# Ledger of designs, part 34: VHH binders against FAS-associated factor 2 (Faf2)

Target 1, 346 residues: FAS-associated factor 2 (Faf2), of Rattus norvegicus (Rat) (q5bk32)
Amino acid sequence: MLPFRFTYYTILDIFRFALRFIRPDPRSRVTDPVGDIVSFMHSFEEKYGRAHPVFYQGTYSQALSDAKRELRFLLVYLHGDDHQDSDEFCRNALCAPEVISLINSRMLFWACSTNKPEGYRVSQALRENTYPFLAMIMLKDRRMTVVGRLEGLIQPDDLINQLTFIMDANQTYLVSERLEREERNQTQVLRQQQDEAYLASLRADQEKERKKREERERKRRKEEEVQQQKLAEERRRQNLQEEKERKLECLPPEPSPDDPDSVKIIFKLPNDSRVERRFHFSQSLTVIHDFLFSLKESPEKFQIEANFPRRVLPCVPSEEWPNPPTLQEAGLSHTEVLFVQDLTDE
Below, E stands for the ipSAE of ESMFold2; O stands for the ipSAE of OpenDDE; V2 stands for 0.75 times the mean of E and O plus 0.25 times the DockQ between their complexes.

## First folded at step 21 (VHH; framework vhh_7yz9_2)

Design i1 (from j6 with L109I; at its last fold request DockQ between E and O 0.33; V2 from the best seeds 0.48)
Fold by OpenDDE, fold request of step 23:
Structure i1 (fold): chain B 346 residues (1-346), chain A 123 residues (1-123)
Amino acid sequence: as target 1 above (346 residues)
Amino acid sequence: QWQLVESGGGLVQAGGSLRLSCTASGFTFSDYYMGWYRQTAGNEREWVAFITDSGSTTYADSVKGRFTISRDNAKNTVYLQMNSLKPEDTAVYYCAADYEEYTDLGEYIMDYWGQGTPVTVSS
């Protein structure tokens, strides 16, 4: 019987599935896998002593994970408590100093009894035929797989030879996996850097565009404001002109120089120009104001002052004079010089 | 950055069916092996189903014949069709991905994990 078989096993055991439905094996539920491993270790030490390979301190899954991560060989030992060869194997082979040294130096070692739920679970997966059972597991061609199986009683020297052979035969695959992993990592790092750079660039571009938009909007608003101001000013001027024209049209006719009830008024404008017009004594001071207002050279806001006595003529309706007095009432003489004061800046 | 996002979880009556979806991003989905796991409160996470890059499927004994794992590479999505659900199937289901295949080891150690989707099966 060739102690070493390389076989691919199909997990589909229809028969084991049917049996599990009839009587659930108490070992079928793993509730404390770590406890199972620790329990086995203690039992092992009690029976065979403390001189043994270093037991992996974790679950089968953890052992697989570490073997994959670290790209190491994992030696899995399944202990058959009731098998006749188990004791001899453990005492003579597994605990041999040279075997211990080999295992500890070159591989992870996971072991459990098949009577424990965790060991039973692994047994169901690896499907050992007899005991002692050893499986060498490693990452090969992107696959975590069994690369060697040793079943049955084996002597220390043979065990060393078999394990060494398996490892040597597969060492190149581990090297390849390391290289591939490194390449993948490098590629990933590069991609990440590229992505980060791209995102940074995108953000920078977005910020630039935002600023440009803001500047454009600011400029547009300023231009609009200026235009509005210009239009407003033009409208104001137009309105003012229309008002002046209206006032001019509404002015009473100028009295004749021969009219005894007429007053000749010389208006001195702020620009030192003089304007003369006759008014009727019976006319309101508002007429004088309207006349001045209608003049192109007159300020927009003004008051009319007389010098003798010095007084501001109430030409515009006020609280004191809701109805401006007539020229006569204002005490104007037949000839008057009135001064127009510009109030536009007040 | 890689991401796995599960969906489709919820409340279902015993005997009912539910379809879970997991969408992957950030890696070449077609090259990865995908799996579903589940975890109940206070218990360890257990694998449920696995699908290789070539479409080969493996199931835990507890779900065999009831659950079907499938994948759509064009959509970067892996599915878990769950039929004949039982109260014992109540758990948080996790999607997982790995570049490496696990052959006949009875366990799958996955590198990438989703956040999980809860499935509750009522009696």
Scores: ipSAE 0.504, ipTM 0.806, lowest interface PAE 0.7, mean pLDDT 89
Fold by ESMFold2, fold request of step 23:
Structure i1 (fold): chain B 346 residues (1-346), chain A 123 residues (1-123)
Amino acid sequence: as target 1 above (346 residues)
Amino acid sequence: QWQLVESGGGLVQAGGSLRLSCTASGFTFSDYYMGWYRQTAGNEREWVAFITDSGSTTYADSVKGRFTISRDNAKNTVYLQMNSLKPEDTAVYYCAADYEEYTDLGEYIMDYWGQGTPVTVSS
């Protein structure tokens, strides 16, 4: 009976599960992926020399993106620091001049140690378990795809043959991707030109609609202003007419011709017509103004003049005459001729 | 001119829901793969969800079962329905597009990016 082996696997599984919750593997957190790649490059040159394929200097994600954009093969190498086959592979295969020439001329080359966080995550993504490990990646049918895997130690001549075979077998897919990409680019340029023409037409239509709306509003405002002016003029005319009627109703009665204090006044209007009316000597000169204002034919603004001596009668209150005098106080005789001067221009 | 414009972000209570929208212009939207990413201050952008031109979807483990990505090719719009939101979901959310994918390699790299819309989930 060997319960140790049975118990050992079961206990190890439980322990590994518990450790993931308590003590995570530090390689699981990538904090400096570019540093991981640069560290590998420096370590490689120290151990194997400077004659090697050109390393892609960037993250795995950047290398994938560049390979896709440039339509190139990407060779990924995962290194085991403590694995003797990795050491032999680097010395004898990667540093061989023909291998260097092939890799430098036909592909991008990304390499990292799986002891570093960046290399470890790539190892998990590519499910790598064998050292040395190579994967050839290219754009195939719109997908970045592993098209070849080389697992375990390989001699330089066999490496060249295997890499060349993988590339030759897949070159037609890259040609197809180049053609399709050019077609998409041409379609995008045409669409951009059509969109710009449409936007220009739309802006022109919007400007035309804006101008039409402005003209419609301008016409409406002009019509509104004209209507308001007409209404204001009609209101002004009505106010004047009502005021004339009010003054007429408030006039004192005309005295009898037999009244000894009666003053007969003949008014010469600006239209050369004559109007006669009797007033009382005790009345204010304002009644003369009110009488003339009540007449249909009188100007809106006027002054009243007497001759002999020639003077302007103060028939409306002013600063010089705040209280217009009576007809008697103004020195009018029993019969007078007064002249009405039109002031509407002043 | 290529453009991706996100909208629908804002403040929401934990356990609540938001729907983000991303409207695309300048390319044939129906041909492109779309994705949502998020970024907290001082950290790298994190992939959230991916949708192919045919409608197949993939989600990051942290949002699986809570978030749904969808697309409407007639409106050139991709959506992210975010349900059962947690304070850990607080980030600026980015819309992204690419004609090619890296999903067989476990990567969700995109060539074209929007400007982002902030989402805050309060406790």
Scores: ipSAE 0.541, ipTM 0.838, lowest interface PAE 1.5, mean pLDDT 85
ESMFold2, look of step 21: ipSAE 0.474; ipTM 0.795
ESMFold2 (binder alone), look of step 21: mean pLDDT 81; pTM 0.813
OpenDDE, look of step 21: ipSAE 0.469; ipTM 0.806
ESMFold2, look of step 22: ipSAE 0.459; ipTM 0.788
ESMFold2 (binder alone), look of step 22: mean pLDDT 81; pTM 0.814
OpenDDE, look of step 22: ipSAE 0.451; ipTM 0.794
ESMFold2, fold request of step 23: ipSAE 0.328, 0.311; ipTM 0.727, 0.705
ESMFold2 (binder alone), fold request of step 23: mean pLDDT 81, 81, 81; pTM 0.817, 0.815, 0.817
OpenDDE, fold request of step 23: ipSAE 0.423, 0.428; ipTM 0.777, 0.782

Design i2 (from j6 with M110F; at its last look DockQ between E and O 0.09; V2 from the best seeds 0.00; counts 0 for: pae E 16.5 > 2, placed apart)
Fold by OpenDDE, look of step 21:
Structure i2 (fold): chain B 346 residues (1-346), chain A 123 residues (1-123)
Amino acid sequence: as target 1 above (346 residues)
Amino acid sequence: QWQLVESGGGLVQAGGSLRLSCTASGFTFSDYYMGWYRQTAGNEREWVAFITDSGSTTYADSVKGRFTISRDNAKNTVYLQMNSLKPEDTAVYYCAADYEEYTDLGEYLFDYWGQGTPVTVSS
């Protein structure tokens, strides 16, 4: 019976191959991969019941991706609808309680009919020779790889043994992959930490420099302010001195003691010093003020007071006295003692 | 978290040039194969170009001689220089990172995908 089956399948394959040249296989168009899987699942349950391995609910690509990500075995079943052994396999082997338990516990299970576009696509990739077809796939050496193929009718016990053997033989590779992933992750974490630390350091340095600059600027400003104040004060003093000198230069000559119109004034200064000078009765009180102002020992601001009677002499132009009176008009005698009051702090 | 961010897409006239960039973060860029894929409306994603961790490049037949893939590990960036663009090159271009090509299984599995950048080539 073996030769006949072989011949039959070969002929069928040739025929299918020939037909491909005539009409594109409608299965070559991927339209709804998820729909194909769901459809197969329903058909399967209708024929064989609901006691079966858990079908992966997704495309072949998704199943591969999840197997890769989770470092799990993926068992791929391709169902040949027209193959005589498919029904027997599904009923007796695939749906056996022990097989179900094994598959559900240790691997992902993806299945599809080769009559569906998605199943056909996978068939083209895996290139099965006969049915039933099972492929065990796992990540090995950074590549998803078929690590076992089971083709043809198989009994439940044998299926369990073969699947177990394949898994056991490849368990070391899974462990290796897990370790490698862990190492990569650790390295990544370390690098990230280093980068963060570096950035933090850089920021700290920048902040330090900023603060230094600010401090320097603050100091500079303070120094400038102090210098400006000093300059201003010096200028004020110079101006005051110049003004005193100007007043001195503008003073009328001192009258002779023999001048009948002369007034001898003794000024008592705030520092208890006395200064005397003669003036002319016809001179304005401004002259005596200017004289006092021109003295180095005189206050910056002062008023002149007479004691008999006590009065402040209007020596500086004011609203009341826009033109200060003459010494004569002010009622001064030939000899006067005047008191200088310091108003600098007022 | 890993991230791939594409840039450089846009509108270009036939015969023109574009340069796409993809910046990677969240994984060791230097250890990954980097690739560019493109997808048109209603079609599956097709690979355009790959560059290995060692710098070896592979191109789809449709883009050979026109496109150049390159990488800068220091910048975690992969580039796609596209010259002599054709209307047929109109697609959303995706950056991808992977350990290896899974061609033996009939699938291209990628660890990481960008969000894509649109390229439109007008006639």
Scores: ipSAE 0.516, ipTM 0.828, lowest interface PAE 1.1, mean pLDDT 88
Fold by ESMFold2, look of step 21:
Structure i2 (fold): chain B 346 residues (1-346), chain A 123 residues (1-123)
Amino acid sequence: as target 1 above (346 residues)
Amino acid sequence: QWQLVESGGGLVQAGGSLRLSCTASGFTFSDYYMGWYRQTAGNEREWVAFITDSGSTTYADSVKGRFTISRDNAKNTVYLQMNSLKPEDTAVYYCAADYEEYTDLGEYLFDYWGQGTPVTVSS
């Protein structure tokens, strides 16, 4: 052969030569299989009329798939465009009313010309010897199997008899597969139901345990908080007791009864008890508060009232009275009755 | 919408092993025969192995005893375990799927083909 040189070919010519090597005969490669079937149907109707068996409108593979799924026979017709008997077969046999009725009621019918790529591909698989050619295909032993072949010109009555014979001889295989499918379906449905029920129960148990854990944690936290509050309250009481003791030891001494500037005060406590103490007119009212605070029986928070005139004495520094007045400045007499009002809950 | 994706090919020395995988999508994998073919440059595509939807297997004489085909329907995957590889096994390996078609001449007409995965076995 001539040696290849780039100067003998353009880039396009080299590419086309390589494609010949990679791309086989176009009839061997199907590019529009549905188009091939539709083309045949249109040609058939133009040539033979519209009274014919219902053509399967899809590829050969789709027809096989549907026949398998539906457990039906598939009749395949390969048309030889140039064969002398094709025209008579189509007009006389395929278009005969009783043949149409049989095919439409008992089987799927797929047809194509062997001059089209899809028909040629099927021809290579079925290897017909002559035309007209029919093959009957069905699910047998878990495989789509050719169970009958009819080749050559056939009269309508003979066609009906032979197709019926093929179907009757092979019907038991379809019945067997139908029973096996029902058994498998029942098993799959039951297993799916059991799995769904188990997972639902597991999810419900997990949710219940999560809620129990949350409630236990909430209860534990609340109990811990209550216990801490009790401890804090005990510490507060202890601190209060210590402060009362400090105030008691810091009080100025009680003046003598003979002191001209002494003031005798009788305090009425909220528990109806009375205490009395002498103070000096020069002392701040804070001494009165500190004395009452130092008593074990006094309220934790209180105010001191006089009744003539009725007033609250400013015994504790406040925004109104940064420096509480002396007993003299507050107008107390040599003998006075004061009321202690419990403010602990206010 | 259908897809067959091969993987696991590569370069291996003679006597070595490879496992090819083919993962399917876009069709009901469990209903299909799965097969492997191989092709060397300039030659026709050669059948290697089949596995039916039920798990029955068949092998070409040239690979019997060395190759094992298997399937995992839960993963939509077919495997080809290739042991004791020879330089003659060098080829592009194709995964194929067939909707249970079998002619009375023992031929299969496969509906779907993968893109192929190259396997090279050095001497």
Scores: ipSAE 0.000, ipTM 0.223, lowest interface PAE 16.5, mean pLDDT 80
ESMFold2 (binder alone), look of step 21: mean pLDDT 79; pTM 0.795

Design i3 (from j6 with F50Y; at its last look DockQ between E and O 0.33; V2 from the best seeds 0.00; counts 0 for: pae E 2.4 > 2)
Fold by ESMFold2, look of step 21:
Structure i3 (fold): chain B 346 residues (1-346), chain A 123 residues (1-123)
Amino acid sequence: as target 1 above (346 residues)
Amino acid sequence: QWQLVESGGGLVQAGGSLRLSCTASGFTFSDYYMGWYRQTAGNEREWVAYITDSGSTTYADSVKGRFTISRDNAKNTVYLQMNSLKPEDTAVYYCAADYEEYTDLGEYLMDYWGQGTPVTVSS
């Protein structure tokens, strides 16, 4: 028994929740609260004539907001369509010339039928006991406050007296609030001026410190760059010297002049000096490169050329020559003159 | 002239927590009432929480017990601590301020608004 009731209510709750996401409540989306006010105005004029107080043409929230901003009284009328006194009140009280003059001169007037969605929602907020119903609302002590309620049928002279009494009793609160707003506005202007002056000073100080930091950092970077370049060049020079010494130590012994397989090679260096050395025909051309590299006077990058026939000797392993040939395979004679070409720029 | 800037939004798993901040300038913060509101696509803005200049707090029923509003007048900042977050809490959250307190149809209404910070709560 209990599971069925519990499950039914749970399923209904889940269904209502799901429908809210799929099919929004039409009243929250398609409700026309301004239309409710305009509809009441048209019905009022049809039934009671065009001589009436000026209706506020907007929602209740808009009327409250305007009354707050303008520091005006807001008179709210809730119309009970089915109440026996509503027609007499509208015809005899609201349409009385002196009532019209009072309402138009001293207050905002918002009116709606409680049969319309907007009027019904206001009825829930104001919780009237009977009709006709009037509420006077104003800004009091920093809050929009109902300062008078009139319920039930009232004659035009009595209405004027009651509305005037409520307004006169509360007028000083509106004057006080206006003065307090003016004081707050003056304070806001002064604070803005102080804030702008502070921000301008802060921006100037930050810019000064930024330029100072940039200058210091620029000097440090220049000093570090120079030091790094100097250290890198010293290390490069040392590495080059060490590699030249290692290659010199690893060179094969120079063959005796009496060796029938020896090759005497005369190298013409880019500085027009000459260097001679004997090699063995069985040695790789890399030995020639290693020998020249080991010399103090050799360029850092070079190639080796023979002239008869003119050709560049493949003395260094490359993509096209992974294993350089021997002196014999390269066709060198027992005596050769080779030219060293400086390639430092290439 | 006045400004309200929200921060702290983002993506959070259901059941998680998030703390929103709103920093105010251009008015005497300690004298103003502050509030948080939220809005989902295609819906009207919904009131969430309210705090008076004296620190009294009020919450919408949908967040009561899960959210906490607080203020730090020295930092001109109001906070919204959001705990036990649910997918239906997904919205753009707005900070609001007003010198006057008023309700319309049971909700607090405010004159000054921030630009909003999005909060997404994933299943």
Scores: ipSAE 0.410, ipTM 0.749, lowest interface PAE 2.4, mean pLDDT 84
Fold by OpenDDE, look of step 21:
Structure i3 (fold): chain B 346 residues (1-346), chain A 123 residues (1-123)
Amino acid sequence: as target 1 above (346 residues)
Amino acid sequence: QWQLVESGGGLVQAGGSLRLSCTASGFTFSDYYMGWYRQTAGNEREWVAYITDSGSTTYADSVKGRFTISRDNAKNTVYLQMNSLKPEDTAVYYCAADYEEYTDLGEYLMDYWGQGTPVTVSS
C-alpha cells in the first residue's frame, strides 16, 4: 500500500503546485492566526473529545517564541483533514493518556489544520511530506531548529518512544543553552555595575573639583576685601595727614609775645599733654581749631572747651555759628587754658 | 533596559537614497545579530536585511543590490543604506536585535525591536 500512497500524494502535490501558479492559494494570506488555532481546537474537540494534550493558545510564532524563551521543547502537530490516517492518529495515539501525560509534562504543544491559513503557513515552512505530521523544535546552537520529525501513522507506544528519544538526545543542548544564557546575563550585570560605578566616580570627581573651585574663589574674594579695606584705610590716613598739613600751612604766623593783641592759649589735650601757642584776638576760633587739628597728637574729631565759664567754643561752622567768632568775640582773655575733648568715638 | 532607536526615515523620491540608523543600548551589541524589517499597513512584517555578529550580511531578494546593511560596534549602531528606492519600499522600517541566528522556521524570533521609522518613497 505504500507505493500507491506515495504516488497519490505526489500527484496531488504536483497538482497543487500547478494550481498555485494559476490561482494563489487563499490560505497563503494570514488573516486571523489566533482564530485559526481556536477553530482547530474546537473542531478537534468535537471530533475526538476533550481528552487531549494541552493546545498552545497562540500563534505558531508565539509558540516558537515561548519555546525559545523558556528553553522548552515545542511539539508541532499539523493536521491533515483530508488524510486517511489523521483521524486514527488523533483518536488512538495523540489522545492516549500516556501520550497526553508525556506531552503536557515535557513540551509545549502547538497544533493546527493545514486547511487553515495559519496551519498552511507553517506547513510551507516545515514542508511535511505526509500526515500525521509532528515536528519537535528547540533552541540549539543559537538557532531554533527542528530536531525531530515524525511523519505518518504511528502507534501510541512508538510515539512515546520516539518523542522520548528525541528529547533525551537533545537534553544536553538545552542545558548548554541555559548555561550560556546565565553567563551572558551575568556578564551583562557586571558590565552594568562597572559602568555605574565609573559614572559615580566621575560625578564624585566633578563635584570635588567644583567645591575646590568654589573654595578658591571664596578665599580670593575675602583676600580682595581685606586688601580693599587696607587700601581704604591707608587712603583715609593719607587724606587726614594731607589735611593736617594743609591746615598747618595755612595757619597765620604766631604773634609776638610783645603784641598787645596776642592771646596765649594753653591747650590741654586728652592725653594730658599741653601745647601752647599765641593767637591774635582778631583771629577766628577756626584758627585755633585748625592749629589743634594740625597737631599729630590731636584727635580726629574734637571740641574745645573753656572752663571760665564752662562752655564749648564754637570753633567750627555750625547752624548757630556759620561764621565762628573771633577770639575776642568769644570772650577769651590774654591767657587762656582750653581743654580739648576727643569726640572721635562719638 | 534595552532600547533600539531608529532614525533616518523620511520622504524621498523614487530613485533616491536614504540611510537608516539604529542605535542600541542595554545589551551587548557586539554579540547580537542585527536586522532590518519593514511593514506596510495591513501586512506582515517583512525581513529586509540581516547582519551577523561577525559581519556577514544577508538580504531579501527584493532589496538585494540596492540596500546595504552595516554595523559599527563601537557606536552600537546598525545602518541600512537604501539606494535606488522604489515606491514599493514605502514602509515603516524596524530595527531588530537577536542573539540567535535566523531560522528557517518561517518566523522572526527577534529579542528586541525598535519603534520603527517611516520611509515614504514618492513616485
Scores: ipSAE 0.418, ipTM 0.784, lowest interface PAE 1.3, mean pLDDT 88
ESMFold2 (binder alone), look of step 21: mean pLDDT 81; pTM 0.820

